# Designs tried in a protein design chat: miniprotein binders against Guanine nucleotide-releasing factor 2 (C3G). Part 20

Target 1, 226 residues: Guanine nucleotide-releasing factor 2 (C3G), of Drosophila melanogaster (Fruit fly) (o77086r1339to1564)
Amino acid sequence: KSLEIAEQMTLLDAELFTKIEIPEVLLFAKDQCEEKSPNLNKFTEHFNKMSYWARSKILRLQDAKEREKHVNKFIKIMKHLRKMNNYNSYLALLSALDSGPIRRLEWQKGITEEVRSFCALIDSSSSFRAYRQALAETNPPCIPYIGLILQDLTFVHVGNQDYLSKGVINFSKRWQQYNIIDNMKRFKKCAYPFRRNERIIRFFDNFKDFMGEEEMWQISEKIKPR
Short names: E, the ipSAE of ESMFold2; O, the ipSAE of OpenDDE; V2, 0.75 times the mean of E and O plus 0.25 times the DockQ between their complexes.

## First folded at step 16 (miniprotein)

Design a6 (from a1 with K63Y; at its last look DockQ between E and O 0.94; V2 from the best seeds 0.00; counts 0 for: pae E 2.1 > 1.5)
Fold by ESMFold2, look of step 16:
Structure a6 (fold): chain B 226 residues (1-226), chain A 102 residues (1-102)
Amino acid sequence: as target 1 above (226 residues)
Amino acid sequence: SPEIQDKLRELKERLEQLEKELRELSKDPNDEAIEMLKWAIEMLDQAIQRLQNGDPEAIRLLYLALLWIEIALEFDPNDERIKKLADELERIADELSRILKQ
């Protein structure tokens, strides 16, 4: 069942990812204006909603053994997401399991060790070396982590002039942008072969059923006082 | 060969004509799509110059130009002026690609 859930999460991610237009990404990297990047905003909103939805599913359970069962289920789903190259949902769920309100609760040692192991993929030391290596070995279909694409494009923009002097195009800047954009476009064009399951999609309900940060902390502190 | 050099000169003349047309349409120096087509024209011009000198780096400039032409169209997908210029630039790029395969 966890495989099918991962497949349906991936279909929803892919629908939003393919709608992101390259101009939106370039404009956002230039001026961070959300008004000009509506599809990108929907994609990043979806990431956040999925993460908060997962946290809420865990925290709403009063029984500690039920919470552990749900965390183990999410871990199984994450393993499937990694195998199908859906880094976006993988990281959304990882951020949920590693969030303060969740991480501070007492978990079995095996769960804590697995989450720590999964965090190695997003280790920012050495410029996200682990993630970049994994992505370089990845063939489509793939949903990459959009945050790093945006970061790379932003660094290229702020670190390079458009022109080296009047009328002289900065080709180095254009090549750096090309490498990022071309790879993103390649992933946008390859579809996942999964069939839509409306029962599971209805269960997700667009991941809109989640608690705010303050409420989650209050519940977490009620479960395990400071 | 002399025939290839004549073809490259013809393509360079077509690029100069397109640059002139683009300059006449450009009244806003910050128009994103127009700027990207200007970049593509320079990239193709540089690709022709490198190909005339037997420099294989021409293929990288060709790929770079094709990307920016595509992005320019994505910025202004309903602008027939941009579409016409982009189509002509893509035709020049295709002709250069055929020369490079030889």
Scores: ipSAE 0.440, ipTM 0.755, lowest interface PAE 2.1, mean pLDDT 87
Fold by OpenDDE base, look of step 16:
Structure a6 (fold): chain B 226 residues (1-226), chain A 102 residues (1-102)
Amino acid sequence: as target 1 above (226 residues)
Amino acid sequence: SPEIQDKLRELKERLEQLEKELRELSKDPNDEAIEMLKWAIEMLDQAIQRLQNGDPEAIRLLYLALLWIEIALEFDPNDERIKKLADELERIADELSRILKQ
């Protein structure tokens, strides 16, 4: 079941990821205007919904043992996602497990260790070095973490002028953009060989069944008072 | 070879003509597609200059130019004028690529 769920998550991610046009990521890096980047926005929303959905699935369970079972299930799904090179859903679920409302709860040592090991991939203190290395070694099909692509493009945009002088193009800026975009393009062209399972897709229900951040904190504090 | 140099000069002239055409089309300074085509033109110009000097690294500039041409087309896929210019730039890039492979 965990493998099948991971496959269907990956199919949904792939469908949205392939629709993102390069102009959208460039425009977003430039002006952060969501209206000019509709497919990018949809993909980002999907990521957030999945994370909130996972958090909600865990927090709605009143029994600690049942919560642990669900977390373990998500961990299994994440392992499959990682093998599938689906970093998007992997990180969406990781963000759920590492979220404040979830992380602060008491978990078995094994769960805590697994989550910690997953977090090592996206260690911000190392500027996502482990993730970047893993991505560089990854062959398609792959769904990258779009957040880092946007961050990198934004960094390039902010850190470099378009022109060095009148009529002189900043080639360094264009090459930096090229390297990021080319890598993204490489992954957009590849499809996953998984078959669509409508039952599982319906189960996800576009991940719309989630609670807000405040409600999550309230439940978390009720489970484990500060 | 003198023949290659002559061809490179021809390509440079074609590129200059395209630049003029592009400037005439550039009514909106905020037109991303037009700006990117201007970049592509400059990249191709630099590629030609490097080729004239026997620098094989000119091929990298071709790849760079081709990407920005592609992106320009994606910014405005319905503009036939942009498409025409893009196609002409791609032809120049292809010809340069052929020269590099010789």
Scores: ipSAE 0.773, ipTM 0.901, lowest interface PAE 0.6, mean pLDDT 92
ESMFold2 (binder alone), look of step 16: mean pLDDT 83; pTM 0.829

## First folded at step 17 (miniprotein)

Design d1 (from a2 with L85F; at its last look DockQ between E and O 0.96; V2 from the best seeds 0.77)
Fold by ESMFold2, look of step 17:
Structure d1 (fold): chain B 226 residues (1-226), chain A 102 residues (1-102)
Amino acid sequence: as target 1 above (226 residues)
Amino acid sequence: SPEIQDKLRELKERLEQLEKELRELSKDPNDEAIEMLKWAIEMLDQAIQRLQNGDPEAIRLLKLALLWIEIALEFNPRDERIKKFADELERIADELSRILKQ
């Protein structure tokens, strides 16, 4: 059921998230060198695969009513992911439902309204104020949106010199980094109390069964011509 | 309080010696772990200064130093030179923590 699917998605995310080491995140924020951040790369690749997998599951259905049923299933899964504080999978699925090939198919008003309401959490206005407020009120366990962590560390790095003058450490920069890293470490250490369900994990098949962007657009345009 | 002030001066002298040894170990400013240990030394120096004046900022500086020592070890987990400096800095941090709880 949708709760169990959300739980298993969260277990897979948590396994990858806990393997990310802080040096990887700091080095990536500095120069985006993939060879220095292998576990981070696996985590971000997993995000993209889940998103494309979800899009593919919808687009491969020939019947419009079956596509609607699957979108509603993903919406149910997203509601569970939000309640268990898995912001990363929540956003992966949101990006799927809000993607061009999917969004252009013009869904029932109820579905469109729900997707729009979910987008409010990720609204970039006021520096992601809604998301930051939600995260600040969140108790572990939690899987935060890694993209914002990386963005914040990048802005701290490029926006602040390491030293105010020769030999004078910029403590403000070190505190800004501390606040981001300490919070990430706190979430990295808190385990979810879910047990693996190998039947569901096999169904996911590592989210590897997805179409490329060109193929998704071709199918989307066949369903609804331009 | 005089015993505490004497201990704080001893810890400050230990930090000054560690800073000298760390500079002799590497002159490469791009050595991430060494640079973070240099940061931690300065943070502990300031924590001692704040403790001498009864300033509660010492607690925050101690937490900041301990984070950067931990990250330095994560960058070079098999480097025994880094481990040696980290261990000595952690001992100083432990002594400061005990003084703070008094």
Scores: ipSAE 0.597, ipTM 0.832, lowest interface PAE 1.3, mean pLDDT 88
Fold by OpenDDE base, look of step 17:
Structure d1 (fold): chain B 226 residues (1-226), chain A 102 residues (1-102)
Amino acid sequence: as target 1 above (226 residues)
Amino acid sequence: SPEIQDKLRELKERLEQLEKELRELSKDPNDEAIEMLKWAIEMLDQAIQRLQNGDPEAIRLLKLALLWIEIALEFNPRDERIKKFADELERIADELSRILKQ
């Protein structure tokens, strides 16, 4: 069921998210070195794999009706993910549905409208205002979208010097970092009350069963020629 | 309270001593943990100054300091020197917090 799938996705996300150490996100914001941030990198990789996995699950289906059925299933899963404050998997699946290879296919109006409505949460034109507001109103447990955390920390790092003058600490920079990190820490401390379902976890198979981007485009264009 | 003022002076002196010790330890300017502890010291110093003036914003500086102490420990969790400094700074922060609650 869609709820059970969402719960297991959330458990996997939570396990990876909790392992991310604060130094990793700070170091990544500073140097963008993946080697210094192994848990962060694993979490990001997981996000990408999930997105590609979802794309692949849809594109491998030859029948349009079956593709639609799967998209609708993912939409249901996303609704559950949103309710349980798992923005990571929610956005991973959204990234799949809003991807070029998937989006260009012909979908029922209702599907297109739902995907569009989900995209409104992460509208980059508004600097993720809707997401930020939703996150601010969210009580733990929650898995945030790590990409924005990294973006914000990077922005703070690039935009502010560590010192205003010799021996004078830039408190503004430290407060900006504090606000971001404190919010992240708040979510790291809370566990989801879901039980592990090994059958569903095995079904995911670490989301390793995905095709490359080029293959996805080829299949998409075969389904719907340009 | 004169007693509070005396305690704040004592804490400031302890903090100054720790700063001196930390500077002596700091041979690598790229040591993130040491740098963060320096920031924490400055934050605690400012907190003390704010408390001396009866400014409630001192509590925010304490929270800020505590975060950076925590992060410093996470950068070098096996460095006993860092841990020692962090523990001392946390003790200072705790004492300041107690003063704020009085």
Scores: ipSAE 0.819, ipTM 0.920, lowest interface PAE 0.6, mean pLDDT 92
ESMFold2 (binder alone), look of step 17: mean pLDDT 82; pTM 0.823

Design d2 (at its last look DockQ between E and O 0.73; V2 from the best seeds 0.00; counts 0 for: pae E 2.8 > 1.5, pTM E .792 < .8, other shape alone 3.628 > 2.5)
Fold by ESMFold2, look of step 17:
Structure d2 (fold): chain B 226 residues (1-226), chain A 100 residues (1-100)
Amino acid sequence: as target 1 above (226 residues)
Amino acid sequence: SPEIQDKLRELKERLEQLEKELRELGLDPEAIEMLKWAIEMLDQAIQRLQNGDPEAIRLLKLALLWIEIALEFNPRDERIKKLADELERIADELSRILKQ
């Protein structure tokens, strides 16, 4: 059932999220060198694999009616993910449904409207205003969107000197970093109460069964020629 | 409270000695810089406490954060590990003061 799938996705996300060390995040925001951030890399890779896995599950279905059933199932899973405050998997699946190869296929109006409404949460035109408001109202447990944490830390680093003058620490910069990191640490500490279901975990198969971008575009164009 | 101010001065002195020793042993330059920030934050917090300025509590929270982040570095050198254990004790004592 869609709720159980969402719960198991959230357990897998939480395992990887908990392992991310704060120095990894700070160093990545400064240098963008993946060699120094192995646990962060695993978490980001998991996000991408889940997204491509979902796209592949839809595109491999030759029958249009079956594709619609799968999209509707992913929409149900996303609604559960949102309710349990798993923004990371929510955005991974949204990225899949809004990807070029998927979005260009002709979907029923109801599906198109649902996906468009989900995109409002991550609208970037106002510095992710909707997402930041939702997150501010969120109590743990929560898995936040790591991409925005990294972006915020990067902007703080690039936009602020470490010292205002010789020997004068820029405390404003340190406070901006504190507010981002403290919130991340808060969410890392609170566990989800879900129990592992090995049948569902085996079904995911580590989200490794996915097609490359070129193959997905070829299938998309075969379904709806340009 | 004078008692809290004296305890914070002791913690600052211990942290200053620890930062010097860790720098000489080759701890990551970024972790060393975080300890330097924490030392200055403690110094300013102590000064603010003398005036009853509530900003002191914000400064203590900031100092504790950067000490905790510095602790997440996992040095393999046994001499660095002993100094990291002392840093952890400093963080625990600071955390207890903040709970007051």
Scores: ipSAE 0.371, ipTM 0.714, lowest interface PAE 2.8, mean pLDDT 86
Fold by OpenDDE base, look of step 17:
Structure d2 (fold): chain B 226 residues (1-226), chain A 100 residues (1-100)
Amino acid sequence: as target 1 above (226 residues)
Amino acid sequence: SPEIQDKLRELKERLEQLEKELRELGLDPEAIEMLKWAIEMLDQAIQRLQNGDPEAIRLLKLALLWIEIALEFNPRDERIKKLADELERIADELSRILKQ
């Protein structure tokens, strides 16, 4: 069931998210050094793998009706993910459905509208206002979108000096960092009350079964020539 | 309360000692910098408390956070953990007093 899949995705996300140490996000925002942020890297890799896995699952299907069925299944899963405040997997799947190779295929109007509505949550033109509002209203448990946390911390780092003058700490910068980190910490401590389903977890197989971006485009263009 | 200020001064002094010790032990320079920030924030908080400035509590919260983050560089350091716990208790106490 779509709900069970969403729950297991959430469990996997939560396990990885909880392992991220706060220094990792701060250091990454400062120097973009992946070696200093191993848990963060694992989490981001997981996000990408999930997206590519979902794309691959759709594109490997030969029949258009079967592709549509799978897209609808992912939409159902995404709705469950959103309800359980898992923005990580929600956005990973959205990234798959809104990807070039997938989006360019002809879909029913209802599917296109649903995907569009999901994209409104992360509208970059509005600086993720809808997402930020949703997150602010969210009570734990929750898995946030780590990309925005990193973006915000990077913005604070680039936009502010560490010191105002010799020996004078820029407290404004530290407070801005505090607000971001405090919100992240709030979500790190909460567990989801879901039971592990080994069958579904094995089915995911760490989302390693995906094709590269070039192959995805080739298949997409074969399905629908330019 | 003079007692609270005295406690904060004590914590600051202890933190200064720990920062020095940890630096000598080769703790990550970033963590050391965070501890320095925390020390300065405590100093400013103490000064502002004398004036009844509500910003003092925010500074204490900031100091606490940076101590906690610094601890994550070396989570096995129980001495700093204990200090952070004490600071948290003081911050909570101050918060309760100011809300009254």
Scores: ipSAE 0.637, ipTM 0.844, lowest interface PAE 0.9, mean pLDDT 91
ESMFold2 (binder alone), look of step 17: mean pLDDT 77; pTM 0.782

Design d3 (at its last look DockQ between E and O 0.97; V2 from the best seeds 0.78)
Fold by ESMFold2, look of step 17:
Structure d3 (fold): chain B 226 residues (1-226), chain A 116 residues (1-116)
Amino acid sequence: as target 1 above (226 residues)
Amino acid sequence: SPEIQDKLRELKERLEQLEKELRELSKDPNDEAIEMLKWAIEMLDQAIQRLQNGDPEAIRLLKLALLWIEIALEFMKRALEKNPRDEKVERLAERIKKLADELERIADELSRILKQ
């Protein structure tokens, strides 16, 4: 069940990821204009919706034992997502479990330790070294974390001039962009061999059923007052 | 090796002509595809210079040029989606695609030769 849920999350991610055009990521890195990057916007919105959906599924449960069961279910799903190289959904769910409203609730020691262990992958120390190492070892199929691709392209754009002098192309900038884009194209080409399960996809309902940040904090504080 | 250098020079001249034709069709002097073709032309020029000295960096420069030509084609496809009846841009994209395919075959041939 958890494996099948992870497979369907990955299928949905892959459908959106393969539609992203390289001009979209380059234009976004330059101008951050969502109108010029509609497929990219849908993909990043899907990440956020999945994360907020997961938070909402946990916070809406009034019984502490039921919340613990659901967190354990998400942890099982995340383990499968990592095994199938879906870093994007993995990090969306991790961001949910490590979010303020969720993290502050008192969880069993085993759950707290597992979430802390999972956070090592996204540790921002040394420029996300752990994630970059994991990605470098990954063979297709893979869905990388789009947020870091966009951050890297943005930093390359901001931190480098296009020309070193009149008519002299900054090849260093072009190579930095090449390395990011070529790797992204490599992962876009490989498909996952999963079959669509309409029952599970209908259950997700495009992850649209989620609470806003203020409501989540209010519920979290009601469960555990400050 | 001299034959490969001559082929690359011919491809560079063709790419220069194709970039000029795209610039004449474009009403936007800051067209992304035009700029990327200009980059690819310089990368190809540097690859030819390195090849004259037997420098394997030539292969890396050809791959860099190929990427930017492919991205330029994606920008042109994006423009065609907005203006589907622009037959001149469509024909130009087809010619650039054929040039990219020829360049890729040369890069593959050069890779085999240098491994020998």
Scores: ipSAE 0.637, ipTM 0.850, lowest interface PAE 1.3, mean pLDDT 88
Fold by OpenDDE base, look of step 17:
Structure d3 (fold): chain B 226 residues (1-226), chain A 116 residues (1-116)
Amino acid sequence: as target 1 above (226 residues)
Amino acid sequence: SPEIQDKLRELKERLEQLEKELRELSKDPNDEAIEMLKWAIEMLDQAIQRLQNGDPEAIRLLKLALLWIEIALEFMKRALEKNPRDEKVERLAERIKKLADELERIADELSRILKQ
């Protein structure tokens, strides 16, 4: 079940990821305009919905043992996602488990340690070094974490002028963009061999069934008062 | 190969002509596609110069140029989606695409030669 769920998550991610056009990521890096980047926006929205959905699935459970079972299930799914190089859904679920409302709850030591170990992959203090290394070693098919692509492109845009002087192109900027875009293109061309499972897809229901952040905090504080 | 260099020069010249035509059609001085074509042309120029010197970096510059042509085409496509009646831009995009395909072939050929 956990593997099948991971496969279907990956199929959904792949469908959305492949629709992202290169102009969208470049434009977004330049002006942060979501309207100019509709496929990118759909992909990022999907990521957020999945994270909120996972949080909601845990928090709606009244019994602590049931919550723990669900967290363990998500951890299993995440392990599968990581194996199939789906960093998008992996990080979406990690974001859920490491979210304030969820993290503050009392968990078994093993759960806390596993979540911590997963967080090490995306340690921002190390500029995502572990993730970058893992990605560099990854062969397609792969769904990368789009957030870092956007961050990197934004950094390149902000940090470099298009021209060094009048009529002199900044090749360094173009190469930096090339490296990011070429890597993204590499992953866009590859499909996952998984078959669509309509039962599981229907179960996701586009991850629409989620509660807002404020409601999540309220429930969390009810479970574990401050 | 002198022949490859000649082909690249011709390709560059054709691309310059297309960039000019696109600029004439564009009402936006900040047209992303036009700017990217300009970059690609400069990259091709540098590649040609480096090829004359036997510099292996020439191939990388061709790949860089190719990418920016491809991205320019994608921007043109987006523009056409907003204004599907712009037949002139569509024709230009088709011509640019042909040049991109030719450039890709040349880059691949050079890659093969250098691996030999």
Scores: ipSAE 0.808, ipTM 0.908, lowest interface PAE 0.6, mean pLDDT 91
ESMFold2 (binder alone), look of step 17: mean pLDDT 85; pTM 0.876

Design d4 (at its last look DockQ between E and O 0.91; V2 from the best seeds 0.69)
Fold by ESMFold2, look of step 17:
Structure d4 (fold): chain B 226 residues (1-226), chain A 108 residues (1-108)
Amino acid sequence: as target 1 above (226 residues)
Amino acid sequence: SPEIQDKLRELKERLEQLEKALRELSKDPNDEAIEMLKWAIEMLDQAIQRLQNGDPEAIRLLKLALLWIEIALEFMKRDPNDPLAERIKKLADELERIADELSRILKQ
């Protein structure tokens, strides 16, 4: 059940990830212009929809014990996603569990400790050192966290000029971009061996059934008044 | 090494063909693909100079040039029937073969 759900989430992520073209990522890093990066936008939209979908599934449950059951189910799914090197869906679900409307509900200590442990992977201190170490040890197949790829390319672009002087190419910038892009290409080439399960895919319904941020906050505050 | 000298000759020939292809490209000089091809040409030129001196950095520079040629081709695919894009693709394939062979030779 939870393994199959993780496998189908990974299959959907992989289908979108492999369509992202390198120019899209470079153009986004340069000017963050969405019309030039349609496949990248579909992938990041998918990330956000999955996160909001998961939050909505939890908050719509009126019974506290049922909410805990769903959180524990998402935790099981996240453990499987981590084992199959799907960092992108892992972080989408972590973002849901650590979101303000969800986190503030003061879950059982075991749940709180597991979420805190998962947050260590994406801790931004030391420039995401924990995540970068995990990724460096990862063999394909893998779906990396797209947000960090975009952040790294953006910082390389804004922090470096293309030319050091007229006619003098900034090779340092070119090598920094190469390292990020080459690693991304390595993961794009390797496929996951999962078979499509149309029942589970239909259940996801493209993760489109979710609440907006304001509605989620209102429900969260009804459950636990501020 | 005669095998390395043969690869140097091949690299120089492909560099000249890439320079010719760039001059024939009718795109605006500020276009992303044109700039990336200019970078790749300089990277190839430096790779050739390093290989003449037996410097193993030549292989890394070849890989860097190949990446930027590939990216330039991906930008050019917005007009995929361009015969110049097919010519540059063939050059990239030949450069990749040469880089693979040089990697084997230098591991000896």
Scores: ipSAE 0.553, ipTM 0.794, lowest interface PAE 1.4, mean pLDDT 87
Fold by OpenDDE base, look of step 17:
Structure d4 (fold): chain B 226 residues (1-226), chain A 108 residues (1-108)
Amino acid sequence: as target 1 above (226 residues)
Amino acid sequence: SPEIQDKLRELKERLEQLEKALRELSKDPNDEAIEMLKWAIEMLDQAIQRLQNGDPEAIRLLKLALLWIEIALEFMKRDPNDPLAERIKKLADELERIADELSRILKQ
């Protein structure tokens, strides 16, 4: 069941990811205008919805044992996602488990250790070095974490002028962009060999069934008062 | 190498064709595709020069040019009424072929 869920998450991610065009990520890095990047926006929204959905699934459970069972289920799914090179859904679920409302709850030591180990992949203090290395070693099919691509492109755009002088192109900037885009492109055309399972897809229901952040905090504080 | 000289000639021809295509595009300074094609043309020109000088980085520069042509084409696709997109795509395909052939020759 965990494997099947991971496969269907991956199919949904792939469908959205492949629709993202290179102009969208470049435009977003430049102007941060969501309207000019509709496929990118849909992909980002999907990521967020999945994270909030997972948080909501955990927090809606009244029994601590049931919450723990669900967390363990998500951990199993994440392990499958990681094996599938689906960093998008992997990180979406990690974002859920490492979120304030969830993380502050009392968990078994094993769960805390597992989540911590997953967080090591995206350690921001090391500029995502572990993730970058893992991605570099990854062969298609793969769904990358789009957030870092956007961050990197934004950094290149802000940090470099388009021209060094009148009529002189800044090739360094273009090479930096090339490296980022080329890495994205190599994954964009890749298909996963999984079959669509309509039952599981219906179960996800586009991950629309989630509560807002404030509600999540309220529930969390009721479970474990400050 | 005579083979390299032939490829250089082919590249120069495609460069000229690309420049012609650029001249036919809209003069809108805000058109991202135009700017990117200008970059690609400059990159291609430099690739040709470097290849003439026996610089091994010429192929990488050619690949860079190709990427920006492709990106320009993607921007052009946002306007489905652009008649030049197909012509530029053809040029890109030809450049890719030449790049691959050059890569083979230079590895021998």
Scores: ipSAE 0.685, ipTM 0.857, lowest interface PAE 0.9, mean pLDDT 91
ESMFold2 (binder alone), look of step 17: mean pLDDT 80; pTM 0.787

